# Miniprotein binders against f4hyd7r31to219, part 3

Target 1, 189 residues: f4hyd7r31to219
Amino acid sequence: DKIRLSAKRDAKEDEGEELPTELNTINSAGGFLVVSPDKLSVKYTNTNLHGHDVGVVQANKPAPIKCLTYYFEIFVKDSGIKGQIAIGFTKESFKMRRQPGWEVNSCGYHGDDGYLYRGQGKGEPFGPKFTKDDAVGGGINYASQEFFFTKNGTIVGKIPKDIRGHLFPTVAVHSQNEEVLVNFGKKKF

## First folded at step 3 (miniprotein)

Design a1
Fold by ESMFold2-Fast, scan of step 3:
Structure a1 (fold): chain B 189 residues (1-189), chain A 80 residues (1-80)
Amino acid sequence: as target 1 above (189 residues)
Amino acid sequence: SPAEEAERALLEAWRYLREAYRLAEQGDYQRVIELTREAIRRATEALRIAEETGDRELAALAREIIDYATELMALAYRES
């Protein structure tokens, strides 16, 4: 369970925590996306015309809390028909049918509008749109208690981290041919 | 200073919380309850000072520690 897992990480604090390394295939939206064999890329594959089929996938582990900063990145290989790619953080209990930021206790930066979504279905202006060949990052600064997002290595915005508990790196794709590569490497700013 | 006092209380809260996690791994839920109570007490002291001084970052961290300690305490009560 979450507490026993946290205690296991804490027992090895001087040796580091278990870090996100790959996408969690069990919690992916069935029929709407496919995760690669190496579990580091996701592609939207739904052929239906139904407009609410969102492909969402979380990392296999939550972001570590025993560090000053956590960061992960996506590379947009293909923006598909609508460019509705999102990157962010969600709780373990997040419903895997909505983009990060649409439900309470989630946060997401969305490529099609450049808006930030913070636990409501309505976004707010935040940063530039992002599309094919962009590298987009999501991070947590624990010292300042902020979420931050990057585009091509530059911070585009920061917001207060007003979500408590363990948070999972999360990626969403929402239209035909959208495809992203995920990098869970630890980065310094 | 108040800022140094709040930082000290927060560090103490984090220490109690880390010890509580280790004891939870060992199944010693009575001690987990005791340590999580201390973590909440220290973090609440830090939160009070942070709110008085307008330190939003420290206040947010204190609230997060209180939430983790409360979740762990609830688990320990269920398992004890």
Scores: ipSAE 0.000, ipTM 0.086, lowest interface PAE 21.6, mean pLDDT 74

Design a10
Fold by ESMFold2-Fast, scan of step 3:
Structure a10 (fold): chain B 189 residues (1-189), chain A 80 residues (1-80)
Amino acid sequence: as target 1 above (189 residues)
Amino acid sequence: SPAEEARRALDEAYRYLDEAWRLAEQGDYQRVIELTREAIRRATEALRIAEETGDRELAAEARYIIDRATWLMAEAYRES
């Protein structure tokens, strides 16, 4: 399926909720990523040389719940050495140690394998791999209670949203030179 | 020196954790468990020295490795 999404949402349903606008730059565990001055770009820049270090960053606010659908998107500027970019949703309590979807109560679509990870410590076949110049989206359909993911405007797949509570848009980079731009809806999708 | 001992132990922990992640990608969960246990042991030694010497940066780095290795070890047990 193709998706024609805009930043416009039902204003009545959005009343009283602050929306994600930028990435949360506070990372007490140290950074394996650098967030740009506008807080809308992430680049993997590891100062420690080890292959397991994941750079993970959440949006500054959770996805709103008083709406029919929430959606955000990344643009893969550089897929780096391994292309291990991930997009998804995590709870505020997420420890920022693994890509979204590895731990319970998280969900993520991963670029290097095209697999979906939903808190089982492993991925399952889901959609195509994604790489440089792809626009990849993550969304929540509250009416159907589903997560969905997109690649270049087409829905890749949907799964039941089995995670309750507030969920934060989350992006991960995991190898040298990976860089993504994030769009929370200020620009047209 | 204590600082050199802690740095060496932490570097060893990183080495074990790097290999554990590589083996996890290959599905060799028994080896992942072995290597993450060793990473935790080395990082715990670094943490002990860092706390005794008041090196907060090194202590934070050691706790970070312990946390990562513990998560990976738990995942490997689940898969094995």
Scores: ipSAE 0.000, ipTM 0.156, lowest interface PAE 13.5, mean pLDDT 76

Design a11
Fold by ESMFold2-Fast, scan of step 3:
Structure a11 (fold): chain B 189 residues (1-189), chain A 80 residues (1-80)
Amino acid sequence: as target 1 above (189 residues)
Amino acid sequence: SPAEEAERALWEARRYLYEAERLAEQGDYQRVIELTREAIRRATEALRIAEETGDRELAAWAREIIDYATELMARAYRES
């Protein structure tokens, strides 16, 4: 029972912060995406396909820092015409027209190439591509100071977390009909 | 010694993961998440000690436990 009691005490430390529960509709990209009424899915709906027309949305709260590991997941319902879906982390001041990882102080795993982007416009080979029906996760291990990403329940890679301050779970869609469902840990609770 | 405390923490982490696997078979994914978080906490403290003392094998064991716990937690989130 000591093991169970220890786990219960540690779980209480997670309660000190408001957790991400839904997508933030107030500071989203607006015309480039539609967030569902439950604020847990996003679809690209803009008909003008230019490089600056990225649909980006952040969670309503930053990832908690009073836990040892944070994790959230997306399910790719539709990969659209280009499959340019990205998952990652950005700070509050992130420009809402760029995929995570394209700007300094952001990190993103991109589905169309499987590359990791770490605050520069150029990505590096990282993991597999991801597409329709894949579940893809992004996480922070605060103890090791690492970002990690998963595909269908398996870690695909880890990198040093060299970004300071509060970080927001972030999802991006960039081509017509791309649609993802977001899970912040409340799916079956 | 610090190394003995770190090794004990890794044994405790393995015990949490054994129980978490059993609970996952039973569909109790909330408890899986709780136990994997505790395993990560224990293993991360062990990793810190291993890095400070230069114990390469202990550090590798700690990282292995953290990776496994993280994957199990990710599966539990999917199923929850």
Scores: ipSAE 0.000, ipTM 0.171, lowest interface PAE 22.0, mean pLDDT 75

Design a12
Fold by ESMFold2-Fast, scan of step 3:
Structure a12 (fold): chain B 189 residues (1-189), chain A 80 residues (1-80)
Amino acid sequence: as target 1 above (189 residues)
Amino acid sequence: SPAEEAERALMEAWRYLKEAFRLAEQGDYQRVIELTREAIRRATEALRIAEETGDRELAAAARDIIDFATELMAMAYRES
């Protein structure tokens, strides 16, 4: 029986917290990724730039901290040639050409290996691989101080949240034709 | 503190780089060149401080921004 995740993602307006609602086009690396007009889809594409192979995009706002749990989700529309899609959390100063979890102060769950990356440039076995038609989520449980990740409504793992400060929901695409849809909670999870 | 100064310089460098990438998508290569130069300048300031203070992580971050901005600037020169 798969567990449905009922994440509370609301932040009180009177507390001065704005919620992530869309992808940040200004923070996107240009040339090799395209963000849709509604800013809720990202696809890997051709570029004239050299030395770039990862498309990274952050949400327009950090995850709220005035809530019990924050959660966002991606739907893998196309896994492309390599299936190197990643979901996670990064600080605002994150490097645009790195998958979440590769750099210190980031955390990411990667689809091609199912591994968790915690900022050490290497992954650890964590959960299943994910691919086309999977719904994959990333969350923060502020009460327990844990990151957690989901696949198709089931929690695949939890780890201590060892990163302080504001964290941005982050998605990465890394090979031709990879495409994901992002849900920040406007649609039911 | 030097660490706070370096962090601000690095954040400013990354902000310039993000905007340069956006302008490259629009084909505004002259502004891309201007912004990538500013990104390199700010990241170089951060790198200097990181090297002086022995902050290996900050130094690595600064070098990565310099490399990325340099490649983007070279592309903008070629396309301009």
Scores: ipSAE 0.000, ipTM 0.133, lowest interface PAE 14.9, mean pLDDT 72

Design a13
Fold by ESMFold2-Fast, scan of step 3:
Structure a13 (fold): chain B 189 residues (1-189), chain A 80 residues (1-80)
Amino acid sequence: as target 1 above (189 residues)
Amino acid sequence: SPAEEAERALDEALRYLEEALRLAEQGDYQRVIELTREAIRRATEALRIAEETGDRELAAMARFIIDWATRLMAFAYRES
């Protein structure tokens, strides 16, 4: 009855408490990147002479779905040779070593062009480019069903969230010396 | 089901492509050629089923894998 319904609502609100806290070293792109001992920074370590070796890493947990919004941020410590850093969201079944947004069921904001990629194998104009010393964020507004991205504390754009199910915060590095620090909320944004 | 067959074929294609990318980093171009050829084969099977069932998202992903693997295979041939 009423008491059971209230208890079930409270219990359901307690579910999904596991938040992303660090990068998933087990599902990283192997030899193309190195994740720091604290699992909060990633550096591209290959030369990528042919342009095909993308270093991709997901958070250890999906973005929670039982909240109004989710947000995480990267700090670009080094933009490397080409500045091909990307931030976004992908599903756990992400098997390809590609920047977020290139494959279906993913979304990514890319630093080298400022474009948004929505799983169409191409980008579309979206926001400014980002580079060394920029803080860039990716978020989900579940109330409005939108992805949003930020640069240095300002929202640069929003798009409909047309991907269902659990989504993992994802970061990609793609050229020599690219390095980012990831903030999942332990430090103030 | 056809949908499950297409999904398995696509997953296998992605697995082959991921391994080919790793081997390209190591300079093992003969194995890259072998694995990209297999990725193209599996992705083509997924594409056929996706087109028959009208699954536009799966068809797009299969085409993406075919194009990617084809370019990587060409690169491996040049470097071998």
Scores: ipSAE 0.000, ipTM 0.123, lowest interface PAE 17.5, mean pLDDT 73

Design a14
Fold by ESMFold2-Fast, scan of step 3:
Structure a14 (fold): chain B 189 residues (1-189), chain A 80 residues (1-80)
Amino acid sequence: as target 1 above (189 residues)
Amino acid sequence: SPAEEARRALDEAWRYLREAWRLAEQGDYQRVIELTREAIRRATEALRIAEETGDRELAAEAREIIDYATELMAYAYRES
């Protein structure tokens, strides 16, 4: 699964699209999270207030469309107080107020419940919870038109990709001390 | 510059909003209402500048602050 993901990513070399390389810091300026100087880690910097203070950050570029598969990964350095870390995909116009998958035009795998969220304001049972020291991935298979997610190198599940157009790799942190490192493929998964 | 003015206004709006959340956790709803009103005012000024200059990203950030602050203000009114 991990080997196949790497081989499929190598196929992107002939597409010509720029790939995500780092986190976009613009929408985190003065926000609820701090992005590291290398733009590859994010830490929650505010207290959780009844679900209104989610820290959300997108990659600097959308996932490429002219390829077979896209994949990125996070490493959970600290799960904080509640472990409400999420990974997924959102459109550029996503309102950065909720975790990916809560609102329409987004999809997210959530660590605290292990559920998948597909823009219906509720989650569905999907896979295991994830926490400190887990490596969790999100991907798009364009050939089959599916989102897929991984935990520690193994595919957790796949779902139909019902969102069209450019999609941005997205990470969310939602409680004190949650901290995530992001890998967009410069280092081996 | 207009862009620098808008950036400062948004940074100030975020500071007001974060302080309002802290005060909401402490049950000081009167101060939450005051600070969320300030956050909305600063973000609205930034939104005006962003719309005049065609800065879509800055306009989106301003709208997010206005939405957050409006929801928190409504919460404070209900809890007070």
Scores: ipSAE 0.000, ipTM 0.126, lowest interface PAE 16.4, mean pLDDT 74

Design a15
Fold by ESMFold2-Fast, scan of step 3:
Structure a15 (fold): chain B 189 residues (1-189), chain A 80 residues (1-80)
Amino acid sequence: as target 1 above (189 residues)
Amino acid sequence: SPAEEAYRALDEAYRYLEEAERLAEQGDYQRVIELTREAIRRATEALRIAEETGDRELAAWARRIIDWATELMARAYRES
């Protein structure tokens, strides 16, 4: 039966994981950042009010788990006034008011200090600072159960992945003029 | 093939765990326990197939699902 064969084929194709392709404009911190029309660029638009008005945005889909390794990258187009750009992973329930890694169930690598934040309200020394024209990546190695981060193609550090469930690629900007481009793999890393 | 059946079982287990995470946020720990148990059953069968066929990647995938399910189930028991 043609209909049954088509349904079986479509079901097999639907068994594949949907990958992050763009930023989620619906679940972003409105009023503090602007996402470009192609949904691959973020710019901070609010005043540089410290500690209150972080612009946070998640990818439109969680990182896939059926692969051995997941990776995404940002390019720092402008580091703004303070360079408070962060990259990392958060659960869907993350309240979009803090940089990734500040709250529990999140992990983030921060550009202004080079520190890693693991959901305990504090950072720890980790890697180099990053700024304008740097390409910075966040990844998950599912075989080893590790988060890893990169700067300009080099791994800067790895940590245990102690967060379970779906994790969303996440980017944060926190001072005037900060702007990043996001690459989910359509362009070569 | 047995490997295709194992991948289907892991896809089902993954969907059960996605639903279980959602139910855990709603405080429905009884259903979390039910779904995580089913996910473990599916993933354990997939692991058996992976061991029989020597599929290292399939075995790694199955172990990741079992780890996720067991942690979520433990949390559900603690919170129930």
Scores: ipSAE 0.000, ipTM 0.145, lowest interface PAE 18.6, mean pLDDT 74

Design a2
Fold by ESMFold2-Fast, scan of step 3:
Structure a2 (fold): chain B 189 residues (1-189), chain A 80 residues (1-80)
Amino acid sequence: as target 1 above (189 residues)
Amino acid sequence: SPAEEAERALYEARRYLWEALRLAEQGDYQRVIELTREAIRRATEALRIAEETGDRELAALAREIIDYATELMALAYRES
């Protein structure tokens, strides 16, 4: 019941695909978050602005497609004021002021409601809420063409992957002090 | 040697599966069916040799490829 699969082994066997290793600070900062110097954590910071703006950041590379399963995790270090943390997948062209799953060609699991968002600006009941000290994962099973999400190592849900092509691991923070650590597989899941 | 033949067959099976996964992401399901069939054929060859030589690790890897390729082929047929 516990699924901790990494694409690292599979992708290395088929040379040529670069793996996500860190967060993209150039294109994906979104103006309302700070990415750590190691590019593996993100914190919402907006004390100089009026608030209510989502901070979105993508990985530096898309999930590899020449693998059986891709998987990455976040660890919720701080759930902030509202706990509006999201994890998921987006196209490179995703609008950086929306949480993953809000717009077409994106999918996101949201911590404050436990809902899944699939590109319609509306969430549907999906899994449990997640908060401080939870490890939450987002994955792609390429053989079955499914997105899946995990909480603390257990699959909470699966859904058809109706988005093709390159998809970027994406995380979002949306209220003061929300902070997550991202694990792309260098550290054991 | 049988061990070298099994490892080569497994490597070729993985190559076919990787290409099928790439083509599935492009929606080319006709080619996915062809490539998953080749992946299953090569992985089945590897599995036979692994079972005859008692290589449990290689047998497990071959079965994993067969399972994934079979699921992907079923998906490709549904989407066709």
Scores: ipSAE 0.013, ipTM 0.447, lowest interface PAE 7.6, mean pLDDT 78

Design a3
Fold by ESMFold2-Fast, scan of step 3:
Structure a3 (fold): chain B 189 residues (1-189), chain A 80 residues (1-80)
Amino acid sequence: as target 1 above (189 residues)
Amino acid sequence: SPAEEAERALFEALRYLWEAIRLAEQGDYQRVIELTREAIRRATEALRIAEETGDRELAAEARYIIDLATFLMAEAYRES
């Protein structure tokens, strides 16, 4: 009952928070990407690539904290030349020019290696690689205090959430022609 | 508001730039040139408003769009 009561209360509180609905173009413009007119797709556009030329974009709002779980998803429309797509969570307080999970206070699941990055400047083996036509998700379970990631509807892994405060859904593209569509819950997951 | 006008101009610039990139992938360089010119015009209007209102972040985004559209337009001219 306590679990049921808590879940009911948290769900009601969640109705008061502004939810992520689209990508935030203004704070991401320096990353060699273009956001679609509906702000739900992102594409990498620069042909003169160096390792630092990563395109990073955050959602327009942080993940809600007054809920039991949060989840968002990307669809990989094109994996581009190198398949260096990443999904995860970052804080607004630092402007990232690296994929989510590279800098402190961030977490990211990367498609080219399948590794998880936890803000330590390095990745560790985690799940499968992902590429064109894959649906990949990132989530927060506030009850268990875990980040989790999915590939095509299956949980690929969970880790302790050791980052406090507001976290923004984040997507990165890092090679020519990479394109992803973002789903913040308007379409069925 | 001036902010709403600038946001609309940036939205329209992004629409033109997004379509230009798709057409570049298809090799339609004449249309790329046309659409990148429109993207530059709209982003320049956004930049004007951003500079008048002191919105440095919006100005930086407008400049980025202008630079990217200019690069793509130059590439299209070379391939045309």
Scores: ipSAE 0.000, ipTM 0.286, lowest interface PAE 13.8, mean pLDDT 76

Design a4
Fold by ESMFold2-Fast, scan of step 3:
Structure a4 (fold): chain B 189 residues (1-189), chain A 80 residues (1-80)
Amino acid sequence: as target 1 above (189 residues)
Amino acid sequence: SPAEEALRALDEAYRYLEEALRLAEQGDYQRVIELTREAIRRATEALRIAEETGDRELAALARWIIDRATYLMAEAYRES
């Protein structure tokens, strides 16, 4: 894909910035998820009693800012009971157990409804729903100042990037057995 | 506001740099020189405001654009 190839090219030009490589287990929000030993997979825990608590985890580093485009993907290994998986971006100060997009200064694309959330707790129709075996991407186009999201290599939508500052790639799981694999660019998109 | 002016100038600088990089791949070095000059101009405007207001992140972004565009412009001159 042109987007995936462009993101890899741009990353090579980001000299001096540390790039996201894995999920941050130490400084993540939520108590209802398990991150794999390689820190590239997350699964909603089986010990939750009602399924309303969100498991949220950020990347270990923010998206680079000295580039034209940043991009990362998740692969939905299991959509669980409700399929309430989300992908997006949040600021480091994210402390609540909320899906990306529920809080001010966050943005998230949600699998169960296909809606985009921009910090108002209410979603807007955006793209298709996503589920088991889908590859879903989140990106920042700094040149156009847009967030964009993809499903299986196709852009599903773009919105203005109205958040300034360092933004962390973020994934969320919200119901039993939801499991995603994260790709920060070491493997081909 | 100064902050809005700086962000607008930075956004414009990014757009010029992106287009210049695309044109460099196409071998249109004369247009690359033109667009990198505009990128540097806009980024310098953003940098001035960022330094005056103490916005260290915006200043760093502006400096990166200036450095990257300057390198690209030098390459374009060599190839032209």
Scores: ipSAE 0.000, ipTM 0.303, lowest interface PAE 13.3, mean pLDDT 76

Design a5
Fold by ESMFold2-Fast, scan of step 3:
Structure a5 (fold): chain B 189 residues (1-189), chain A 80 residues (1-80)
Amino acid sequence: as target 1 above (189 residues)
Amino acid sequence: SPAEEALRALDEAYRYLEEALRLAEQGDYQRVIELTREAIRRATEALRIAEETGDRELAAYARRIIDWATLLMAEAYRES
């Protein structure tokens, strides 16, 4: 796959940076999600919690900055009751539990509306909605200074990358039974 | 229109939540609780309007504001 080959080639040229390989359970939002033993899938759980709690988890490493392109994917195993799944990028300093794109210095593509969020609670029309059995990707093109997102192998949109510094691949689940598998590049995209 | 009024209420609720975040960083959890309660009140009314008019985008915005405010309020109670 072209995107995976690009990311692999770029990573080969950078000997100093470690790539994201799994989800980081230490810096994740509370008890609102369960990460699998292999740290490559996440499921929303709502035991003894109200329905408004967001489960957010970051990758274990930031996207590399000494490369031309970075890309990762999620596969939506279950869209749950509301389909409020999000994919994107956030800073290490995650102060509050919110979907990517709600806070300043974050960016997220959301499945329930297909909207892009860029540091405000109000999103903007962007791409199609995504749901169960969709493969959705988030990427950074450092040469063009753009974020880009994909659905089932097709780029759905690009926006200027207006956030500087290290950014962590981030996924969010927000309603009961939402479950995603994360692919950081070990499997073909 | 009712939809425009609801949208303005949600934008104001968003501003309340941005202020609440600043207050939380200062440790003023009482004011965080007050601002998040007001944000939920406004967003809940906006959600009612959105549901009555079938405005799915407005309803989604209202739900996100309610979710954000509820999480902030829960944090403030825990830290209190």
Scores: ipSAE 0.000, ipTM 0.238, lowest interface PAE 13.4, mean pLDDT 75

Design a6
Fold by ESMFold2-Fast, scan of step 3:
Structure a6 (fold): chain B 189 residues (1-189), chain A 80 residues (1-80)
Amino acid sequence: as target 1 above (189 residues)
Amino acid sequence: SPAEEARRALDEALRYLEEAYRLAEQGDYQRVIELTREAIRRATEALRIAEETGDRELAAEARLIIDWATRLMAYAYEES
């Protein structure tokens, strides 16, 4: 049976990848953010604000690559003073004190301007700003080789995925009281 | 007949997919992408005929092959 053979190979390809389930507290940026005990919430609590004091945290595992689509969401519990929240993807080697999309091999959708950042230290107009009570998602469509982002269940935009290999779901906060909840799929999107 | 045409297209799609899995095991991801594209083309043609003729079983088989070929193609892009 040819169909049975293909099903066996598909099952083999799907096994062995651990999915992101929580934030990586070990690789979080020092004293600029606090990760909750359940490792699904991030709050910016540093009172010594400088331009370089970005709180960045990656998921504990990379997005799976042996699947058609990967997706995760944040819920903006508090937009803080400046609303400089970002969601996106970074390589494992990403420097954990810069917003996703600032350095090469990263991509991020930023709430304060609604711009997309693709590793050039410059954002481009992309979608709406996002703020308190918004649910914002980041995804990878591997079949089409696109990153996509959502706001409150609607796709904001899609762009070509120019970064290959393992990418980590990444969240950044950059001003006092910014707080986001992260959903890696345990709760329904 | 349309049913025979669809069956032949689906069989060819599966042959492309099987060869693509073999090449993926060898790390030849460029060829995996080429073969999975052909598998999708053939299975999509089979799906079109199955939907026009109301052949639910063949449509299900075609969708399964498209799904597997799409996932393998995505994997090959990530690994290339």
Scores: ipSAE 0.000, ipTM 0.158, lowest interface PAE 20.1, mean pLDDT 75

Design a7
Fold by ESMFold2-Fast, scan of step 3:
Structure a7 (fold): chain B 189 residues (1-189), chain A 80 residues (1-80)
Amino acid sequence: as target 1 above (189 residues)
Amino acid sequence: SPAEEARRALDEALRYLWEARRLAYQGDYQRVIELTREAIRRATEALRIAEETGDRELAAEAREIIDLATELMAYAYRES
């Protein structure tokens, strides 16, 4: 049903600059993920089929570009066994099994080490680790051309945005019982 | 171009595979089998082009998707 998928992609492009509102269940990847009925929560629950996969899920729309700043947030409901939760931005064609930031043209802040990843698989010291009950955000400042990240309402760091084109808010979970709730702006940050 | 065609086919294979994983968790094994079959078909086309053009990274990515989709399909058959 390649025709159906192409039509959905074209319709999404024709919608112009609609804001991300929910997680994309069609374009999600990795291990076995449970996305809630409201599409605002994701939990990693591997069925022992492919236990080493990263569970990656993108927003249903790219971050808007006709604004000064874009921001979204996650709340860590459960950090699971390893606490390998990541938040960031990726291209639509993001590689399976990679947390945001591992591949070129992606950027991610990782909870287990507090490091920033922006391609080439190597992380750099960036901010604090984050875990259960933390609220963590990812943003784009288009005026300054910077990515920025927050923890519990405080900016933890900023970096140059050197990635062009449409970027999708992205969340990754990587170990049993990791669970996050995503806020795209319907609730106050 | 062949490279653009292979990338499009691979991206479509990934979309089918991701949707299949979601449906597997929901217990819709019939749909999982259908979508994983489509993912394998698209990834196999990407692999063919990657091998013809000598793109080792794209070929490796296509093989990974075929492997994952094949495992998921086998799981769905077993659970159905």
Scores: ipSAE 0.000, ipTM 0.133, lowest interface PAE 14.7, mean pLDDT 73

